VH-VL binders against Peptidoglycan editing factor PgeF (pgeF). Designs and how they scored, part 29

Target 1, 264 residues: Peptidoglycan editing factor PgeF (pgeF), of Synechocystis sp. (p74606)
Amino acid sequence: MTMGDDLWGWQNINGSPYLTCALLAPWPHAFFTRAFYPQLPEQLITYLDPQGKAFRVKQVHGDVTLTATEIGQTPLAPDSTHPPADGIISDAPHQGVWVASADCTPVLIGDLIGKRVAAIHAGWRGTKARIVPKTIDKFLALGSELKDLRVALGPAIAGEVYQVDPWVALEVGQSVQAVQKLATEEQQWDHLSTMVNPPVLPDAEPEKYRLDVRRINQLQLLELGFAQEQIAVAPHCTFQMEELFFSYRRTHTKEVQWSGIVSY
Below, E stands for the ipSAE of ESMFold2; O stands for the ipSAE of OpenDDE; V2 stands for 0.75 times the mean of E and O plus 0.25 times the DockQ between their complexes.

## First folded at step 11 (VH-VL; framework fv_canakinumab)

Design k1 (from g2 with heavy chain S103P; at its last look DockQ between E and O 0.90; V2 from the best seeds 0.00; counts 0 for: pae E 2.7 > 2)
Fold by ESMFold2, look of step 11:
Structure k1 (fold): chain C 264 residues (1-264), chain A 122 residues (1-122), chain B 107 residues (1-107)
Amino acid sequence: as target 1 above (264 residues)
Amino acid sequence: QVQLVESGGGVVQPGRSLRLSCAASGFTFSSYGMNWVRQAPGKGLEWVAIIWYDGSEKYYADSVKGRFTISRDNSKNTLYLQMNGLRAEDTAVYYCARDRGWPEDTDYFDIWGQGTLVTVSS
Amino acid sequence: EIVLTQSPDFQSVTPKEKVTITCRASQSIGSYLHWYQQKPDQSPKLLIKYASQSISGVPSRFSGSGSGTDFTLTINSLEAEDAAAYYCHQSYSLPLTFGPGTKVDIK
């Protein structure tokens, strides 16, 4: 689905571009580009909130979202100074929550009334495991209401270029309840490939498919009851836009960009 | 206690095929990426291939791409290397190695097998 | 592809003396550089991870340093059992690569 480029705005700091989303205008936030490498969230947060504290996790492509408080209570990942998780939700003012990406979808969330914010790293494994719906459940458990949430799905590898094995495409597609309910795999493939703005595309190579992970996450949100106007999907492809983004699929290096959002 | 044991090496003619196995024990095999590394007699180490912990992605050195296939069976704790179209320059000791990257990452190799010799000779 | 070079190719050293081995990467690899020891007729063994971090069970005479493109493995006081080949390995980028090795023997 195209929401139009008007929701997404380019900003600049000293010649270095970064992206913002109009749905998240109430909160300081950014989808930074490769131009900010090798700066880390502890440095990057000063562009958003000089008073803010940055929160990070060791991303493991899982389905866990921690509050800022829970980060201090969770054992560290091996060889890391951070606990394992793939999402962070704020629980106090002036907390910046951050995720790294290089093709996986960075998801930023704001609560207009409850003031909480979140950042999620949503690759195909986390998407299959429904990390975004689980994070929404956590907002609701903390007292948020679904109608007050605004969600931005940031720059990621586009479905048009994201080649995957058949089992990956199918299992990620089955994370959408409308797909899971179908009686046969043939029906599931048909649904995933023929719906409006299909998340599964054909590949020229036999026994390969192309997968739009952002579209799957959007479908999961719509099934939870989000209105389309609460969801923004970036049209930017990290693989195709080499001048702006690192892409692991393109280069297989460890370079990343950061996305973050700061609570009041 | 933690062990990797390669098997399936031997002497073969050029153009033939072999399948190597690497049996893992003493750790949760399905949590780690796995590599094949080879060493020609009297030569250095050459990385051959890697497979992610769940088999979702596979990568190869250019020297073997299109001829070798890495695979794994997590239910059997076994890593495989299918080697087709063998050439004299494939003669080497083949090691399997556990990658400490977590998960879908590359890092240091902390556990190595004893190696299995493949000789490609007429 | 990231090329690693090592120097020297070969080093014959009197016991108890210091051994220095260098590894140079064709581009910056941060600290994603690891060192392995391979004794005659044995499989490789991890000595140093992340350029300078020690490994449990490896003698303290082994140390590593460097970042970016230039890295050093040091054996502060060579022992007889240290006669081996030493390899650097980068895990920064696929394809993964090793240096060509440095052979150290006892005079």
Scores: ipSAE 0.548, ipTM 0.819, lowest interface PAE 2.7, mean pLDDT 93
Fold by OpenDDE, look of step 11:
Structure k1 (fold): chain C 264 residues (1-264), chain A 122 residues (1-122), chain B 107 residues (1-107)
Amino acid sequence: as target 1 above (264 residues)
Amino acid sequence: QVQLVESGGGVVQPGRSLRLSCAASGFTFSSYGMNWVRQAPGKGLEWVAIIWYDGSEKYYADSVKGRFTISRDNSKNTLYLQMNGLRAEDTAVYYCARDRGWPEDTDYFDIWGQGTLVTVSS
Amino acid sequence: EIVLTQSPDFQSVTPKEKVTITCRASQSIGSYLHWYQQKPDQSPKLLIKYASQSISGVPSRFSGSGSGTDFTLTINSLEAEDAAAYYCHQSYSLPLTFGPGTKVDIK
């Protein structure tokens, strides 16, 4: 059973819609839409927490997650005003952590007890590198308990329309431990394509596959011991819902939407 | 020294095929997206194609889509352009250029090869 | 596609004079505009990145400005060696596109 539409709701600021998730209700949060472009986290934070400070990083499609404190201590990326990373964890109240995405999966996390929050940019490369599990490990190292975490996977390009090369699909699929343990690639392909809500499906175009990156992230979380009820996966597709979202695959432009969550 | 060297150009008849190569040296080739840019005699620059650093994505100008194929072999530090169904309007100096976008992005071209001339004529 | 236009197409300039070349984008591209210099029988050379950022090894007399749709390349005090074609380039959207170029000659 997937946590469906009942967990996801639309909010509005001055006629501009943004998406929220019921699992993250304890925290001000938003998966903003194209309607908020070109506003940056420094402006967007005011809609969520007028006292909040916005944190963001230079996203590099890697597997590094920094705390808000570490952001100030980490060397900047070349030609950037931010350090390179793809995840941020809060470490004090009134910290808004943010990631930008078009088709890549934005992940927001809240800790019900520890009250730390996180924003993760999980494209297929970061997903392959298991950025979400690694971020969860960092939560645990900081004193969080798995049972207290709530995870929302936001709008991203849906598997049904995300066409990739076979090697990309397989490598991302192999980031799921259960898949990696299978002896042959054939077995791996079979597993990835025949499981419930399969993350990999054939494409009409020869030698292409469709990849569900959000599903892969969900599988990774489940392998860590997350219950289904702790994970929400947005049904929204950035590629298909052009009126609400930017999609690089669709338009090949640099516009992005921001996703953020603010700590108490 | 950072360097790109194109090769494979020549004179071909319309409808024929040609394969260009670009040899990279002096930098970590596998860390950069690569472009082909062409310039017809006495004309301006025209972007042809780009390939991501790991070959995961390829994009083409409409003028060459379906006819040209960009590829790379990172183990050989080489970029390729397979050109099929060549037309007179494909006549140009073809440059390979390093893209500073990372990892799935496009930016400025900071390194260019010397170019290789492709002439399509009957 | 994003169309870039340049003005002027051609300019003949006396040495030590100021040269201004404009580039206009058909839509906003932020600062994803770059300038290249191409001397006769040579490959293009990067002059300015992201509208106004300098490039190592490029003389300080070259500068860039602008954002959104309107950009300017300035050569403060033209040198004889600056005779070349100059191209703007946008990397905001695929397909990547260049301006038609501006040819600068020395009187």
Scores: ipSAE 0.828, ipTM 0.914, lowest interface PAE 0.6, mean pLDDT 96
ESMFold2 (binder alone), look of step 11: mean pLDDT 94; pTM 0.960

Design k2 (from g2 with heavy chain G33A; at its last look DockQ between E and O 0.92; V2 from the best seeds 0.00; counts 0 for: pae E 3.2 > 2)
Fold by ESMFold2, look of step 11:
Structure k2 (fold): chain C 264 residues (1-264), chain A 122 residues (1-122), chain B 107 residues (1-107)
Amino acid sequence: as target 1 above (264 residues)
Amino acid sequence: QVQLVESGGGVVQPGRSLRLSCAASGFTFSSYAMNWVRQAPGKGLEWVAIIWYDGSEKYYADSVKGRFTISRDNSKNTLYLQMNGLRAEDTAVYYCARDRGWSEDTDYFDIWGQGTLVTVSS
Amino acid sequence: EIVLTQSPDFQSVTPKEKVTITCRASQSIGSYLHWYQQKPDQSPKLLIKYASQSISGVPSRFSGSGSGTDFTLTINSLEAEDAAAYYCHQSYSLPLTFGPGTKVDIK
């Protein structure tokens, strides 16, 4: 399946654009843009499901995914009204699960048969810690089957502009099992830089690399046994598309956009 | 008991270098971003630099960029400031401060050291 | 760079009276504004976080208000030990910045 713009549709509410993904058509969902700031999930969910309840967490760049029920059972993060986590899985109808981003990858997941949906915040730290595979494991433990899952990797900072230190690129790359199994770091670097659509790119500075975090997450999903047609990857770069998205790397300010999906 | 203790200050001539240290105790140092803040005699507070908890990113005030380098050694619970090309306007008490922001977040400074004096004089 | 200004520069206040210190930001910073007290020859100490939230161990006579660009620190009944410099600090955007300070003395 083509994973370009043909899966991604621009929608509009009163002049404010947001993205939807064809793989997630069965579920109300959106990758909202900066145009919706400062609206929060509790307001935004009304565009998707007037009956829906919004669930969110205090994102900590970790590897924990909570069910909607577990959110009510988990102690709150310091200085927050939400528990710490970076992913949410629905466990009843009319639950909207939400993540904020400003360069990190928002991942939305739907289960065609089990009806569960998820939202994941996957920055480079969460990707290194394999939050997406761990969330898939949680779907399976709840009775989902891999073939029924559909995954959309939303707008994020593109690899072509995401400069990082070598240790970051290598350690995130090692989260891909095919890379981790290689005997030497030289082999790991070579694999990461020479595969088709490489997740690690050279930088003009000799002590820097560029890292495609969305591509790493895609590789992790493929290794779990997802077919290409189960995964959509947005080509949109939050850093380069200033008119549409906030980017922490660009401005070092705290604004975010929200992405969410609602169970039915 | 949470504590930050700066050291390495002194009197130096313009153009010389100093390295400041900040020893942390009583908390998990590797969980927090750390800041340097300075205060010239009789003047206000000026932010100097921040380093993320894992050392992944570093940011500097324009007044010191290119001359100062912030670093950390999480195995020794120590924050550093390498100050090169010192100028008279760098004369100040230098404080280290713990940032309460999570991960790459910037927030309030809840713990401060007692400071170490750097004097740059001909 | 976000510039913070404070008013007044200096205040001499009768004991038990109310002290008001303002901080203004050059652009909106939401509630990412924090207040510090620095007594003579001491390190700064956090008084108020997020514009208005209290800190354990700080006397209740200290309070903060405001959001966006305009912020106020209030000392409802000044005590002798409150003679100090007071600084606002924004954590909204890099580079981080402080206000120039307000010195409060007892008459």
Scores: ipSAE 0.485, ipTM 0.795, lowest interface PAE 3.2, mean pLDDT 93
Fold by OpenDDE, look of step 11:
Structure k2 (fold): chain C 264 residues (1-264), chain A 122 residues (1-122), chain B 107 residues (1-107)
Amino acid sequence: as target 1 above (264 residues)
Amino acid sequence: QVQLVESGGGVVQPGRSLRLSCAASGFTFSSYAMNWVRQAPGKGLEWVAIIWYDGSEKYYADSVKGRFTISRDNSKNTLYLQMNGLRAEDTAVYYCARDRGWSEDTDYFDIWGQGTLVTVSS
Amino acid sequence: EIVLTQSPDFQSVTPKEKVTITCRASQSIGSYLHWYQQKPDQSPKLLIKYASQSISGVPSRFSGSGSGTDFTLTINSLEAEDAAAYYCHQSYSLPLTFGPGTKVDIK
């Protein structure tokens, strides 16, 4: 059973819509839409927490997650005013952590007890590198407990329309431990394509596959011991919902929407 | 020294095929997206194709789509352009250029090769 | 595609004079506009990145400005060695596109 539409709701600011998740209700948060472009986190934070400070990083499709404190201590990325990373964890109240995405999966996390929050940019490369599990490990190292975490996987390109090369599909699929443990690639392909809500499906185009990156992230979380009820997966597709979302696969432009969550 | 060196250019008849190579040295080739840019005699610059650092994605100008194939061998620090169904309008100096974009991003071209001339004529 | 236009197409300038080249984008591209210099029988050379950021090794007489749709390359006090074609380039969207170029000659 997937946590479906009942967990996801639309809000608006001055007629501009943004998406929220019931699992993250304790925290001001938003998966913003294209309607808010070109506003940056420094502006967007005011809609969530007027006292909040926005944190963002230079996203590089890697597996590094920084705390808000570490952001100030990490050398800047080339040609950027931010350090390179793809995840941010708060470490004080009134910190809004943000990631930008078009088709890549934005992940927001809240800790009900520890009150730390996180924003993660999980494209297929970051997903392959297990950025979400690594971020969870960092939560645990900081004193959080797995049972207290709530995870929302936001709007991203849906598996049904995300066409990738076979080797990409397989490598991303192999980031799931249960898949990696299978002896042959054939077994791995079979598992990835026949499980419930399969993350990999064949494509009409020869030698292409469809990849569900959000599903892979969900599987990774489940392997860590997360309950289904702790994870929400947005049904929204950035590629198909043109009126609401930017999609790089669709338009190949640099427009992005921002996803953020603010700590108490 | 950071360097790109193109090769494989020459004179070919319309409809024929040609394969260009670009040898990279002096930097971590596998970390950068690579581009082909061409310039017809006496004309401006035209972007031809780009390939991601890991070869996961390729994009082409409409003028060459379906005819040209960009590829790379990171183990050999080499970029390739397979050109099929060549036309007179494909006549140009072909440059390989390093893209400074991160991962799935494209930005400026900071390193260019010397170019290799492709002439398509009957 | 994003279409870039340049003005002027050609300019003949006396040494030590100021040269201004404009580039206009068909839609907003933020600061994802770059300038290249190409001297005769040479490869293009990166001159300015992200509209206004300087490049190491490029003389300070070269500067760039602008954002959105309108950009300017300025050569403050033209030198004889600056005779070349200058191209703007956008990296905001695929397909990547160049301006038609501006040829600068020395009188």
Scores: ipSAE 0.803, ipTM 0.904, lowest interface PAE 0.6, mean pLDDT 95
ESMFold2 (binder alone), look of step 11: mean pLDDT 94; pTM 0.957

Design k3 (from g2 with heavy chain N35H; at its last look DockQ between E and O 0.89; V2 from the best seeds 0.00; counts 0 for: pae E 2.9 > 2)
Fold by OpenDDE, look of step 11:
Structure k3 (fold): chain C 264 residues (1-264), chain A 122 residues (1-122), chain B 107 residues (1-107)
Amino acid sequence: as target 1 above (264 residues)
Amino acid sequence: QVQLVESGGGVVQPGRSLRLSCAASGFTFSSYGMHWVRQAPGKGLEWVAIIWYDGSEKYYADSVKGRFTISRDNSKNTLYLQMNGLRAEDTAVYYCARDRGWSEDTDYFDIWGQGTLVTVSS
Amino acid sequence: EIVLTQSPDFQSVTPKEKVTITCRASQSIGSYLHWYQQKPDQSPKLLIKYASQSISGVPSRFSGSGSGTDFTLTINSLEAEDAAAYYCHQSYSLPLTFGPGTKVDIK
């Protein structure tokens, strides 16, 4: 059973909608929509915490997560004013951590006890590289306990419409440990396509597959020992809900929405 | 030295096929998206196609979609353009160019090949 | 697709004079506008990236400005070697598109 619509709600700022998750209610947070474009985290933070400082990185579809402190210590990416990474963890109060996405999965995390929060950009490449598990490991290394973490997987392109090449589907699927342990690719395909809420399904187009990146991330979290109740997966599809979200797969433009969470 | 060298151009009749190659050297080829850009004689530049650094995605201009196929072999540091159903309007110098965008991004072309001429005529 | 236009189409300029080329986008593209120089029988060369950022090895007399929909390439003091075609290019959306080009000749 997936935690669905009952955990997700819409908020409004001056007539512009943004999405929140009940699992992250203790923290100011938002999955913003296209209505807020082209505002940047430095502006958006004021809606969540007027005293907050915004942190963001140059997203590179990798597996690196930096603390807010490390951001200031890490060399900048080429042609950027930010260091390269795809995840951010707070390390003090009033830090808003942010990731940008269109179709990629934005992940927000809150620690009920340790008070650290995180924002992760998890596209299929980052997911394949297990960026979320790696970020969880960093939480643990910083003193957090798994049972205290709450994870929200925000709006992203749904598996229903995310068409990928077979090798992409398989490689991303193999990022799930249970799948990787299967002896043959055939077994792996079978597992990925027949499990409950399968992350990989055939496509109407020959030699293409549909990939649910959020489902893969959920499976990775479950393998780490997360309870179902600790994870919320947004049912919203950035591709299908064009009135609310940007989608690169749909329009192939550089517009993105921002997702952020603020520590206290 | 960073370099791109196109090859495979020539004269072909309409409806025929041709395969272009672009050999890359002096940089980590597998880390960059690659493009084909063409220029008809005496005309401007026209973007043709892009392929992601890992070959995971390809996109084409409408003018060539369904007829041209972009591909790459990272083990050989080579970019390809398979051109089928060639038309007179496909006559152009074809350039390969390196993209400086990150991963699933596309930006400016910082390195260009010398180009290879494709002439489609009856 | 995003349509880029350029003005003028052609310009004949005396050496040491200032040259201004304009590029306009059909919609806002932020700073995702780049300039290229193409001399006769040569490949295009990157001149300016992201509207105004300089490129290593490009003479300082070349500069770019603008954002959104209106962009300008400036050659502060034209040299004889600057006779070429100049193209703007947007990378904001696929398909990638170029301006029609501006030809600069030397009087």
Scores: ipSAE 0.778, ipTM 0.896, lowest interface PAE 0.6, mean pLDDT 95
Fold by ESMFold2, look of step 11:
Structure k3 (fold): chain C 264 residues (1-264), chain A 122 residues (1-122), chain B 107 residues (1-107)
Amino acid sequence: as target 1 above (264 residues)
Amino acid sequence: QVQLVESGGGVVQPGRSLRLSCAASGFTFSSYGMHWVRQAPGKGLEWVAIIWYDGSEKYYADSVKGRFTISRDNSKNTLYLQMNGLRAEDTAVYYCARDRGWSEDTDYFDIWGQGTLVTVSS
Amino acid sequence: EIVLTQSPDFQSVTPKEKVTITCRASQSIGSYLHWYQQKPDQSPKLLIKYASQSISGVPSRFSGSGSGTDFTLTINSLEAEDAAAYYCHQSYSLPLTFGPGTKVDIK
């Protein structure tokens, strides 16, 4: 009774499930589940490309995306063997780019013509700072064309359960240019709460709102000129699907799942 | 040069309130999560509360939840603990401590204040 | 809540000898276990981070080991200044918790 196209598929390795997206079919990729913990990208890449080299960063909830080459040129983060960033773009074949998440949105991007791939860690802070649009700008600066990009927004905490303070909801909402340009906060709230598929939902608690961070990222991409068919948004909620995903909001532990995509 | 200085402790009767302050200097206060940790006389350390670097998240030990409120003013480089409904078992030295990690990445405490004593007694 | 236990509660040790303190977690915490020293009437001081990583300015006689549920702090050649209480602390999950402490005295 719906469209005949299902973009999201479950895959299995030795009984352990992971998720793939049809928009990214040209590239080996995965949104891995908790079942793969504590494996790291250096191990996980062998499921996708046995000759691949894994690249990752120390995620700091910021707005910086590095190329694989820039990773080797950037000083390491404190107490880490990796430089600070929240996104990675490939710059050669057989490079796997990886991000960790436990409620924040893992974003995987492929360039059908330019062959570059990217992985982005987009929490509400990175989304407020527009890390995804900034990464798209970096693709374009490297010679990519917007029409050739395919974007998958992976499993994350769903807006229906993501309670936040009002200032968080508003400031993240203002990262959508159409919202930012409205003359008053009253108009901004009204727009965010009444648009089709609103990214801001009411909460039973009067001092709280619910925020759909994946929807905000989708809106940012649409305002850059992406067609809806270039963007896939996973319906999966890391908080509600405890058998499949770790969630920081649920358990307050350091456990994560990894998502990655490999260039060819 | 990096230091944390607590103040506001004292002797109070059960059921009363106190407000503790922790003044930070020598580092970018707004980049760090902050904690309160307490120690009853002759006893071990007990974690009390955390607040993220921007105030976006606050968490409390069950023993103080609903009675204590952690807050911060980044423009004044100051951490606060509002302590209401004080009980005898809240008698302790209260330390503020800097979380070394990013605000959403709880970690070790690399900087501690010298503490302020709160005594709850009839 | 993750419970940390420490052994022994108290040690009296002759100078220059080795001190071993154990910490056990009620569930696996990876390497998110840290050690603190607290001298009488002083605030705690960080000694070891992430189970085994050294801290600048801490004497090399202090070392840590372990992962998962079982952790050890070692003082290879005890000095008089090392008489103190020692606490383990887990940062794996909220609520953060400490072990009950181990008091070390010089014989």
Scores: ipSAE 0.512, ipTM 0.800, lowest interface PAE 2.9, mean pLDDT 93
ESMFold2 (binder alone), look of step 11: mean pLDDT 93; pTM 0.950

